# VH-VL binders against q8ixk2r445to577, part 9

Target 1, 133 residues: q8ixk2r445to577
Amino acid sequence: FFGMLQNKGLTDYCFDYNPPDENQIVGHQVILYLCHGMGQNQFFEYTSQKEIRYNTHQPEGCIAVEAGMDTLIMHLCEETAPENQKFILQEDGSLFHEQSKKCVQAARKESSDSFVPLLRDCTNSDHQKWFFK

## First folded at step 1 (VH-VL)

Design c9 (framework fv_recaticimab)
Fold by ESMFold2-Fast, scan of step 1:
Structure c9 (fold): chain C 133 residues (1-133), chain A 121 residues (1-121), chain B 112 residues (1-112)
Amino acid sequence: as target 1 above (133 residues)
Amino acid sequence: QVQLVQSGAEVKKPGASVKVSCKASGYTFTGYYMHWVRQAPGQGLEWMGYINPNSGGTKYHQNFKDRVTMTRDTSISTAYMELSRLRSDDTAVYYCARYSYGDRPYYFDYWGQGTTVTVSS
Amino acid sequence: DIVMSQSPSSLSASVGDRVTITCKSSQSVLYSSNNKNYLAWYQQKPGKSPKLLIYWASTRESGVPDRFSGSGSGTDFTLTISSLQPEDFATYYCQQYYSTPTFGQGTKLEIK
């Protein structure tokens, strides 16, 4: 339930959070970056409340998706996890966002050579399959 | 081109605190984690912790958690490591080392020259 | 923490010799998904800071002479110096970066 959250299809890439401002860890997009095995900005905890927590900073962040959006952004964790912060890691590796009924997919960021996780209609693509390592 | 320059040697009494500085130049200070590693006389290298200069976030090794504080000042590209309640077995050379994050492999590619801290009564 | 063990603790050699230093981790530092070993080697001369020699178990850092080579996978690693030079007498450390960084205890390479 913890570690690097790695993509099966984009095989060297993991969830990564590296906010542009050291004093502002909330509101920025989660990215995908080459897995390095050291924790730091790639260490996430999957909780019994179905949160994906970022715990290398204080205060602790929780990944969320705003209503009508498809990007994963960092919010503050709450005592009771709101629905937009709940993700179900399924047996097949799909990461299902129950509020939107969509799956997290590794995708190339438009107008960039970087990669990001995005919500997409659920498919059996390896780009939608994730595992903790 | 890349340089990490540390503060000078210090002699302290048991129970005192020491604050070591590490000034970075030749790269974007906020683009790389700064780690602290120490080496007691005749001993190997011991990792103490790191600071993310971008966020100010820190991680300390269990052995130092209660006594170490790592900070930075981005305006002068300087990282600090303060160790309190010094004991004689804290006598060591203290190194800062650059540890890349972002688009690079993660290992210590550049090291400061070291700061000798002697704790004696 | 992953424990790193080096062997030998010291060795004596002459200029021109082939030298091998070994490093063992208490658990695998091979990341199966990218097939990379999260292992580095450092050289430290008396009174000086460590210098990176090798990363990813076998990739030589820029500017490091080609007589230095790294090999191994999983839990067992070696650093080889193919033809020892006078400037190579130093202490060598392995380091894993698969998790929280840990170092081996060091191998001191001395003149015979």
Scores: ipSAE 0.006, ipTM 0.529, lowest interface PAE 10.8, mean pLDDT 83

Design o1 (framework fv_cosibelimab)
Fold by ESMFold2-Fast, scan of step 1:
Parts: sequence; structure tokens; C-alpha cells
Structure o1 (fold): chain C 133 residues (1-133), chain A 121 residues (1-121), chain B 112 residues (1-112)
Amino acid sequence: as target 1 above (133 residues)
Amino acid sequence: EVQLVQSGAEVKKPGSSVKVSCKASGGTFSSYAISWVRQAPGQGLEWMGVIIPIFGTANYAQKFQGRVTITADESTSTAYMELSSLRSEDTAVYYCARDYYDSSGYRFDYWGQGTLVTVSS
Amino acid sequence: NFMLTQPHSVSESPGKTVTISCTRSSGSIASNYVQWYQQRPGSAPTTVIYEDNQRPSGVPDRFSGSIDSSSNSASLTISGLKTEDEADYYCQSYDSSNHYVVFGGGTKLTVL
């Protein structure tokens, strides 16, 4: 799968990654932003290794969550995906993070009207359901 | 490549209002917030407020609440800052700045060239 | 809201190193990221450091940022000073509790 990764509950919002410096694409948080249908900063690839890749820039980035954290951060992709970079897109649309055993949920960013994907305990919420468009 | 271009200098009378524009080019306008920052002659930078076009929301510094209105027109990639009830103390260069707000908080990656607003009778 | 305090001016000779401090009046300096902006006379500000210690593309290695929790301050360090570094420098952070962007008062750097 590839394309814009859209939320079922927050219906107009997509995964978005727009690093402020092209030479440093890692270390920043993935956000949710209004789906614009143009790819660019919202174009992601879901790989056979269960990675969510951002390959608009070189080197390619892979979404990861550090142990004990709940934010999705861009890291460098590895030849063999580590567990913290594995997200299982399930039949019901849930995006299950293998290492933490939690699901990716659309959530409000603290102290803002903006939205971000965060790890939360898995529920049957539409805010935890994703699809490629 | 990314550029913010502001409208030209204005001379206004006390009690009037001014509306400054900031046109963005080279990037996805709606993917960023736009902040407005002013600088009185010989003084430091003062934040006025921000518009987050995607959410249709604007937040203002307490000092300017009730006098400032920040809006955006996504079709023209232009943000606007309107300041009413002008006083001589409002004489300043007004900057728009592209605001990359994420988990790290507000930071400005590109700045407009500035618009001088002079308030005099 | 908290305040960010900078020295009004600093001066150093070409080739030397200068450090500009930015002290937070309440709450931890580490609670929110600090950015640094350079403003040359007659120009708009430009970013030299973001997120405490990151350099934008095109900013020389001579510019670096750091945080010191013991003094509750952020610092901008410029090594190998050049005359083109003469400018006003502003630190900036964010008060997440009040949704307010805070700027330091600015530091005038003179290279003599």
C-alpha cells in the first residue's frame, strides 16, 4: 500500500511529515493535517516489513516509537526493520504497534487545536482506524 | 524557494485600522501556521498571534486581544493581520513568519520582509 | 507567561568565540524548545538554531545552541567570529500553558 494515510474518525486528516530542514529528516514528530490529495508531505508507503516509510527525501525515513513514549517520530530506515518501527495494519483498520502492543490513535496535540497520531491502548474507536487513499 | 511576501508600507491616523497581507509561495500554505510578530523602532520582537489555516483558528497575545484579527485565504495562499484602534505606540515593522508547530512547539522557519506601519496624526 | 532575559550587548574580536545567554524567569528552560534568530540591520530575522541545538541547512557549523538547567538558560555560541555575524540575536520559546510565544529582549553582537 501507498498513498495518504487517512483517519476514519477524524475523516479529513492524514499522516503528515514536513521536516523544517531537508538535511535533517529524522527526529521530528509525525503530525495529522487536512488531506490535500497531492501526495508530497502526506505520501507514505506501507512495506512488507510492516514499516511506514517516508521516501520523499533521501535518506528514507521510517516512523518509530521509542520505548516508553507515545509519539510517532521519524527515524532512519534500517535494512531489517526493528520492532519499534513495525506497525501492523489490521483488517479492521487498526494500526498496531508491535513493540508496545498499542494502537495508533488520532489525538489532539497538547495545548493546541492541532492533531497528532499517538500510541494508546487498543479500542474499537474510529479514531484508531486508518486507510490509504 | 519558500517565500513570504508582505504588502507595502502604510501611514495611518490614530483611531484607524490597518490590514497587512502576507502571501506565501513555494510551499503548501495550509501545512503551516502563520504568526505575526512586530518590532517597534529600536525595540525587540513582540508576538501578536497566529492563524492555523487548516483549523480556521487564530490565537492572539493577551495584549492584542480585541484589537487584532488574523485571517487566511487558502485559495490565494495569503494571511492577513488587521489591527484596529491604532495608537502612535503601534508604529512598528510587522512581520509574518511561517510557523512549524509540532511536538516541539512554535518555531519560525521563514520570515516575510516586513511591513512598516506608521501611526501619526 | 514567563520572560526570557538576554544581555543587551556582547562584543568580541574576529576569530574569537562569543556566547549569548537566554534565561527563563519561571519554569524550566528545558520544558519547551528554544529557537535563535539573527537579524542584521534593515533585514528580517532568519533562523540560526531551532529546537535548542539544531542548525537549519545553510547555517555554518560555527553556530551552536545549548541548554543549561543549572542556570535555567539557553545559550547561542558563535565561534570563529566574522564581521558578517554582527547582528541582533533573539531567543524564543513557547509557553504551552498560556499558548504564548515568548521572545527574549535581543542581544546586539558587535565584532571589532
Scores: ipSAE 0.005, ipTM 0.517, lowest interface PAE 13.1, mean pLDDT 83

Design o10 (framework fv_cosibelimab)
Fold by ESMFold2-Fast, scan of step 1:
Structure o10 (fold): chain C 133 residues (1-133), chain A 121 residues (1-121), chain B 112 residues (1-112)
Amino acid sequence: as target 1 above (133 residues)
Amino acid sequence: EVQLVQSGAEVKKPGSSVKVSCKASGGTFSSYAISWVRQAPGQGLEWMGVIIPIFGTANYAQKFQGRVTITADESTSTAYMELSSLRSEDTAVYYCARDKGYTYGSWFDPWGQGTLVTVSS
Amino acid sequence: NFMLTQPHSVSESPGKTVTISCTRSSGSIASNYVQWYQQRPGSAPTTVIYEDNQRPSGVPDRFSGSIDSSSNSASLTISGLKTEDEADYYCQSYDSSNHYVVFGGGTKLTVL
């Protein structure tokens, strides 16, 4: 699958990655932002290796979560996907991060109006359901 | 930082309409959704609807569909809730509130001070 | 489509802990976030808990929220009760299928 990765509960928001310097594609947090339908910073690919790839730049970025952390960070894709970069997109729309046994959930940053995807205990919440548009 | 200030109390006759205003300050108005919630005397909270100014869209509770209209004027940073065909049961305090999570888990902060609308013959 | 049920009233002495429940009638309580609001007489509501268990800035850590999937309910717990905690408390969630905000009926907390 590929396209804009939209949240079922947070209906108007999509995965978004807009690093301040296009020459430094890695190291920054993935955010959620209003879906604009233009692709670019909101265009992602779900691969057969269970990666969520950011296809706007070369080398391509892959979303990862470090052990013990809950934020989704852009890393460089590797020839063999490491476990921290593998997400299982289930038939119900959940994105299951196998290494941590947690699910990706749409959440708001405390005291700000920014939204981000975070790892949380898996529930049947619509905030944890994702689909490609 | 964001403050919501509502218009003053009104007394209306059955069958008339009322339009309550909610003026926002201390932020970018168009970036916030505004919900309307009412509370009849001694009763609980009841959601009426929401407007998202940046999309130009409004959504309403089924109970009020056809009687309520929520609009926004970005030039004055003001949201409006108009309720028509008023009945005595519409007597309530009407609140506007900034809706920080519309469509995924709506939560309200801040709330306006409330506007009492009394419907009597 | 679903209802949120709260006890009508609850009371406890100053310094003690009180818990207010909010039970969802159909569908999982965990399907949508639960918020909690405090309303003192003559005032607009204020948020004490959002997204199940988060506190807005300025809300003391005596307030906490939790979800219990086995009873299909959310709970607001207030420890170290103070007289200023006396208020009506409302839980609230969202019905994604009907695009509707649902409030519980409210619980009157009396500190005595």
Scores: ipSAE 0.006, ipTM 0.549, lowest interface PAE 13.1, mean pLDDT 84

Design o11 (framework fv_cosibelimab)
Fold by ESMFold2-Fast, scan of step 1:
Structure o11 (fold): chain C 133 residues (1-133), chain A 121 residues (1-121), chain B 112 residues (1-112)
Amino acid sequence: as target 1 above (133 residues)
Amino acid sequence: EVQLVQSGAEVKKPGSSVKVSCKASGGTFSSYAISWVRQAPGQGLEWMGVIIPIFGTANYAQKFQGRVTITADESTSTAYMELSSLRSEDTAVYYCASEPRLNYTPGFDYWGQGTLVTVSS
Amino acid sequence: NFMLTQPHSVSESPGKTVTISCTRSSGSIASNYVQWYQQRPGSAPTTVIYEDNQRPSGVPDRFSGSIDSSSNSASLTISGLKTEDEADYYCQSYDSSNHYVVFGGGTKLTVL
């Protein structure tokens, strides 16, 4: 699948990655932003290795969650996907992070009106349901 | 600043093919999304397709599938649009248009000057 | 896939205000950003509005964009009309389901 990864509950918001430097794509947090349908920063690929890839740069970035953390961070993709980069997109639209056993949820950032995807205990909330458009 | 420069006007016979070039400068070519849009005389803008060189793939409007091929050469920062089986109805100005990664603004921030393709016997 | 419908032409006198509509045939107009392009005879299009209602540097504040979910349409409004505004105007959005760029049919604005 390629496309914008859009939230069912926060229906106008998509996964978005806007690194400050195109030569340093790793280490920054993935955000949610209004789906514009026009920009490379909102196009992601879900792969057969259960990766969520950011393909607008070489080397390609892969979304990961570090042990003990809840934020989604851009890492370099590896030839064999490590466990912290594996997400199961389930039939109901939930995005299950295998290593932590938690689900990706659209959430408000602490100190701002910005939204980010975060790992949370799995629920049947529409804020935890995602689809490619 | 990003600039798109297209090849010059072409006159082609029905049944032939035309290949128009679009050279990008002032940005990171591999990160561009480059679309091709045409406009027949007195008509509206018609999207033909897009290439994102980093993905190695192109996507085409339904009307042009099977006749249009969009390619990119990263070493020369040039995108190409080839249209085959030309008909008189293909007479149009062909534009390349880009959404450069560097500005992250949606829509077509930069347009080429256009290339007139005339199909006549 | 969807279509964007614009009126073929609009006319108004200098100093007045015009509004050009752009209606989406299926799915919500608010699902994807709408851009507006101005094209004068013999020239390539230029952007006058992006992201529904934003103006690029150099575009006068007489140009504004809006979204109306009730009518499933976007609108371009030009106030204080000048003769230099006479042009064709195109709305454009994106079909994220099919990854298609969609243009409206265009509206010819006559100022006279």
Scores: ipSAE 0.007, ipTM 0.528, lowest interface PAE 12.4, mean pLDDT 82

Design o12 (framework fv_cosibelimab)
Fold by ESMFold2-Fast, scan of step 1:
Structure o12 (fold): chain C 133 residues (1-133), chain A 122 residues (1-122), chain B 112 residues (1-112)
Amino acid sequence: as target 1 above (133 residues)
Amino acid sequence: EVQLVQSGAEVKKPGSSVKVSCKASGGTFSSYAISWVRQAPGQGLEWMGVIIPIFGTANYAQKFQGRVTITADESTSTAYMELSSLRSEDTAVYYCARGTSYYDSKGYFQHWGQGTLVTVSS
Amino acid sequence: NFMLTQPHSVSESPGKTVTISCTRSSGSIASNYVQWYQQRPGSAPTTVIYEDNQRPSGVPDRFSGSIDSSSNSASLTISGLKTEDEADYYCQSYDSSNHYVVFGGGTKLTVL
């Protein structure tokens, strides 16, 4: 799958990666932003290695979650995907992070009106359901 | 600090075209969306379209499709809005405005140009 | 496509509080962020509120924004009114279905 990774519950919001400096594409948090249909910062690829790749820029980025954290961060892709970069996109739309055994949920960033994807205990909430558009 | 500086006032005949420029300084140019918004005398704000310079892609409001062309020249950090087949109803102040983040074509317009008055009269 | 509807004008005395509404004609007001711009005569607009309720640096805390899903509207509230607040105010949102920026019709605030 590839395209805009959109949330079923927060219906107008998509995965978005807009680093402050386009020459520094690693180390920043993935956010949710209004889906614009133009690709670019919102264009992701789901691979057979269970990676979510940001391949708009070179080198390619892969979404990861650091041990003990709940935020999704952009890392460099590896030749063999490490466990912290593996997400299972299930038939029901859940994005399951194998290493933590948690699901990706659309959430409001604390102390802010912005939205971000966060790891949370898995539920049947529409805020945990994702699809490529 | 970001500053948007627009070209000077224009007086045009009906049926002609006008091309307004917007030169960006102080910040990055290529990766920030630049929108064009107009305001007829005594009237409200009307969005015309947007360009993301690094991709060369533009999107236009339905009302202006076929008449407006928005372009950007990254070497001079300048965006342009060209409006053709001018009518008296096109008399307005035309503004350029910068979007909120890289590649964001939507709208929190953090920075605005000073405006360019275009008068269309016979 | 949708419209954003504002009152044409509002007026209030110095020191009082005024609220300007912005109602979305179709789809939820909460579906997309709402911004508010202030425009004084002869000047370009400036942002007073972004992303529903955030203030840019330099905007006084007398300005606040809110969303009311039940009335399908956003509101700009200005407390402790001062004469320099006299201006036109525009709300703005985004139509994700058509990829359009949408402005409200504008509200003229008179401080008497």
Scores: ipSAE 0.000, ipTM 0.524, lowest interface PAE 14.2, mean pLDDT 83

Design o13 (framework fv_cosibelimab)
Fold by ESMFold2-Fast, scan of step 1:
Structure o13 (fold): chain C 133 residues (1-133), chain A 121 residues (1-121), chain B 112 residues (1-112)
Amino acid sequence: as target 1 above (133 residues)
Amino acid sequence: EVQLVQSGAEVKKPGSSVKVSCKASGGTFSSYAISWVRQAPGQGLEWMGVIIPIFGTANYAQKFQGRVTITADESTSTAYMELSSLRSEDTAVYYCARLSYRGDYPYFDLWGQGTLVTVSS
Amino acid sequence: NFMLTQPHSVSESPGKTVTISCTRSSGSIASNYVQWYQQRPGSAPTTVIYEDNQRPSGVPDRFSGSIDSSSNSASLTISGLKTEDEADYYCQSYDSSNHYVVFGGGTKLTVL
């Protein structure tokens, strides 16, 4: 399925990727931002390979977890999805990163009023529940 | 440089339908969202809906649900807006507009020249 | 579902400063970014402010935007007013609950 990936606990916020340079989309952190419903920065595709693809620009980007980190960043998609780019969207809305055994949580960025998706120990918190709009 | 070029003016009878086109000239719009906004004579801007051409997904303003259909043909880089069951109140200039990635919230960075649709008996 | 209310018209002399307000009827103005568009007669609109207070390349710094949560409004301020600033100005925001774009009613700016 595809659309805006919205948080159940932080109800007005969606996955958002707004690279500072449209010609260089790789390597920056994925953020959470107010859901606008207009696509583009907030339009993602969840694939059968368990990828979260950012298809709005070419080449296609895929959300990945940097080794040893808990942040989500944009990388180029691969023909065969590597483990760091696989997220299991579970029936309860949890977005589970199998390689790390952690869940994606809406979190406040340290020393900031901004929000980002981060890997955290899995809980039953609404901040770890996601759905496509 | 990309330009949005719209089809020419139309005169329609009440109860008929109109289909306006918006072509991205000098490039493609497949990586952009395209909105339709209308403006009745002497009135303000009214958003009708948006389409993301690469996915064929569209969203419409409540007022136009059931009467408007927005489509896109990626092979010709052309978006279409079809409005049915026309009334005299639908007389307006219809604009297509492109959404930009600049900043955290997309804004309209490119507008078509507008298409005047006149609904008269 | 909310409304953005602007004054129908404002006027001011060349060289002076004018401010156009945009008030949100329900929910916080700070919940969603505000954009401002300029439309001259016979022309399509062009963006003068995006994301509350950012200027597109080529827009002079005489144009500025702000938000005031206490009055639940956004404002477009044009300083050093010039005759070519005469136009209709529209604010625009987003209704996240209904997933649609909301425009203000527009303000006609007359430069004396």
Scores: ipSAE 0.007, ipTM 0.608, lowest interface PAE 9.2, mean pLDDT 84

Design o14 (framework fv_cosibelimab)
Fold by ESMFold2-Fast, scan of step 1:
Structure o14 (fold): chain C 133 residues (1-133), chain A 124 residues (1-124), chain B 112 residues (1-112)
Amino acid sequence: as target 1 above (133 residues)
Amino acid sequence: EVQLVQSGAEVKKPGSSVKVSCKASGGTFSSYAISWVRQAPGQGLEWMGVIIPIFGTANYAQKFQGRVTITADESTSTAYMELSSLRSEDTAVYYCARDQTFPGRNYYYGMDVWGQGTLVTVSS
Amino acid sequence: NFMLTQPHSVSESPGKTVTISCTRSSGSIASNYVQWYQQRPGSAPTTVIYEDNQRPSGVPDRFSGSIDSSSNSASLTISGLKTEDEADYYCQSYDSSNHYVVFGGGTKLTVL
């Protein structure tokens, strides 16, 4: 699967990665923003290793969640995916993070007007359902 | 809160290029889309394109594809619109405007804050 | 890939009500939000209506917007017409499939 990773509940929003420094694409938080249909910053690939890869830059980035955190951040991809970079895209559209046993949910970023994907307890909410477009 | 201030009027020769700036003050620049709209003397509003600084990508109206380039510099909170291969028909007031789309709002293109406009005159 | 059509001009006397239409050529007018902009001579446009029928702070309640799906049009209505309302009015929507902004041709409102 590849394309724009769109939320079923927050219907106009897609996974987006636009780091402030183009020379350091690793270490920043993945956000949600208006789906623009242009690919690029919103183009992701779901791999056979259960990674969500950001392939528009070299070296390739892989979405990860650090221990004790709930935010999705960009890491360097490894030859063998580490556990913190593995997500199961389920039949109902849920995106399950294996290491934490939590699901990716569209949510507000702290007290701001920004939206981000966060790890939350798994529910039957449409805000936890994702699809590639 | 956000105010958009554009660069001053310019007189250009046919075949040249013009680059108009639009500096945002107040608020978070990267959270906004910036649209460019022009208006020829006595004519209506014509959309040229938009940049979404947080994505680093721009989209253009078909009529201007290949002649217009819209960019943004987040460090200076400034958007730019460059129009090349100028003709007399490009004489117009050029406006930048903040797109009302913001993280957490319904998806749509709508302008809420407009720059004062920049008159570009193309004459020989 | 649609057009928004407005009358070229409308006129009415002070104190009366005027309505400016904005008709979408293809697809439903209700598919995407409609905004209305006011432009006085020598000035940049300002927003008088957003999201079909909402008014920004500072815009008098005499201004209202509406959508009529049966005629596939949006309307801007100005009641209690004042001489200061004399301006060009533009409707605007967008094509969500192609991310293009569409403006109507504009309507010159004369208060006589």
Scores: ipSAE 0.000, ipTM 0.501, lowest interface PAE 17.3, mean pLDDT 83

Design o15 (framework fv_cosibelimab)
Fold by OpenDDE, second read of step 2:
Structure o15 (fold): chain C 133 residues (1-133), chain A 120 residues (1-120), chain B 112 residues (1-112)
Amino acid sequence: as target 1 above (133 residues)
Amino acid sequence: EVQLVQSGAEVKKPGSSVKVSCKASGGTFSRYAISWVRQAPGQGLEWMGVIIPIFGKANYAQKFQGRVTITADESTSTAYMELSSLRSEDTAVYYCARGYKSSGYRFDYWGQGTLVTVSS
Amino acid sequence: NFMLTQPHSVSESPGKTVTISCTRSSGSIASNYVQWYQQRPGSAPTTVIYEDNQRPSGVPDRFSGSIDSSSNSASLTISGLKTEDEADYYCQSYDSSNKHWVFGGGTKLTVL
């Protein structure tokens, strides 16, 4: 699966990654932004290694969850996907992070009008449902 | 540095077609939206359409629907704009432009422009 | 679907401040970012303002952008006007409904 990774509950919002330097893409937080379908910051791929790749950059970036964190951070992809970069996109649309055993949820960023994907306890909320478009 | 280099000037007869190319270099190609914008002599900028090479999907301004075709070749990092059924009003400088920042809402790089003259 | 309307021309003396307006015909001007481009004869446009009020590197701080929701308009303000500022200026926004880019009609700035 590849394209825009869109949230079901937070309608019209997609995964978005906008690093300060397009050639230095690691270390920043993945956010949610209105789906615009123009590529760039909103193109992702779910791979056979269970990675969510920012697949328009070389070397490619992969979404990771750092220890003790609930935010999604861009790391470099590795030949073998590390445990903190493994996600399961389930048939029901839930995006499950294997290491933390939590689900990715669209949420409002604290003290902000922006939105971010955060790890939360898995529920049946549409805010935890994702699909590629 | 990113550069967009367009094909040379064209002189066309009414009713014919023109295909302008835009080759990108110095950066990634596939993930960025490439738009075509034209400007008739003494007139303003007019957006024609856009393509996202990696998706192979193009979107067109309503005015040009059915008459313009925008394509991209990822292997050569080149975008194309073909305009058919040319008329004198199509005489203009045609620009390709890359979207950047604000989720691609602005055009950060432009081609040098291609003059297309339509005359009988 | 909306249009962006600019004055056809504006003029001002060097050292003064000039403002170019860009009015959106429908929908909120604040719903999408507005960019401003400067175009000199025989050249492609260059960005002077993006995301309503951000300046690209190399653009002097004499250039500034603003949004006025009450009038549903964006404005490009050039302070300390210089002769080299003489150019055409275009506002631009994005129609998310149609996924179209929209340009204003352009404004010719003459430095007297």
Scores: ipSAE 0.026, ipTM 0.666, lowest interface PAE 4.8, mean pLDDT 92
Fold by ESMFold2-Fast, scan of step 1:
Structure o15 (fold): chain C 133 residues (1-133), chain A 120 residues (1-120), chain B 112 residues (1-112)
Amino acid sequence: as target 1 above (133 residues)
Amino acid sequence: EVQLVQSGAEVKKPGSSVKVSCKASGGTFSRYAISWVRQAPGQGLEWMGVIIPIFGKANYAQKFQGRVTITADESTSTAYMELSSLRSEDTAVYYCARGYKSSGYRFDYWGQGTLVTVSS
Amino acid sequence: NFMLTQPHSVSESPGKTVTISCTRSSGSIASNYVQWYQQRPGSAPTTVIYEDNQRPSGVPDRFSGSIDSSSNSASLTISGLKTEDEADYYCQSYDSSNKHWVFGGGTKLTVL
């Protein structure tokens, strides 16, 4: 699967990665933004190693969750995906982060109109359901 | 560095078709959106459509739906815009432009433009 | 569908400040990022502002962008006007409902 990773509950929003420096894709938080249908910064690939990859040119970016955190951060992809970079896309559309046993949820940033994907306890909420468009 | 190089000027008869090319060099082609924008003499910029080469699908402005076809050849890093049933009001400079990673909204590189003149 | 409306022309003297507006006809201007392009005669457009208020490398800090929700408009402000700023300026935004890019009508800036 690849494409724009869109939220079922927050229907106009897609995974988006917009680093301050194009030449350095690592270290910043993944956000949610209005789906523009242009791919690019909203183009993600779900791999057989259960990775969510941002970019296919070198170096490749893979979404990760650092120990004890709930935010999704861009890391470098590795030959063998580390546990913090593995997400199971389930049949119901949930993105299950194996290492933490939590699900990715579309959430509002505090006192802001901005949205971000965060790890939360798994529920049957549409805000935790994702699909590639 | 990224560069977009377009094909040369064309003079066409009414009712014919024109196909303009846009060759990308120096960057990743397949994942970036390529838009086509035209500008009639003395007029403003008008968006025609976009393609993301890896998806192979294009989206068009309603005004051009049915007359414009945008395609891409990933093996040559070239995007094409074909406009059919040409009329005198299609006389314009046609630009290709690449989107940027920053939410895909910025056109970070533009081709030099291709003048298409439609005359009898 | 929405339109972006700009004044047809603005003029100001060298050293002064000019502001060009870009008003969205329906829906919030803040719903989608606004870009600004500069086009000098005989040239392709170049980006002077992207994502509402960001400047590309090489664009002088005399150029700034802002959003005003009360007037439903975006503005491009150019301070310390120089003769080389004389150009056509276009705002641009995205219509997510129709998956279309929208350009404003353009503003001719004359520096007299």
Scores: ipSAE 0.034, ipTM 0.664, lowest interface PAE 7.3, mean pLDDT 86

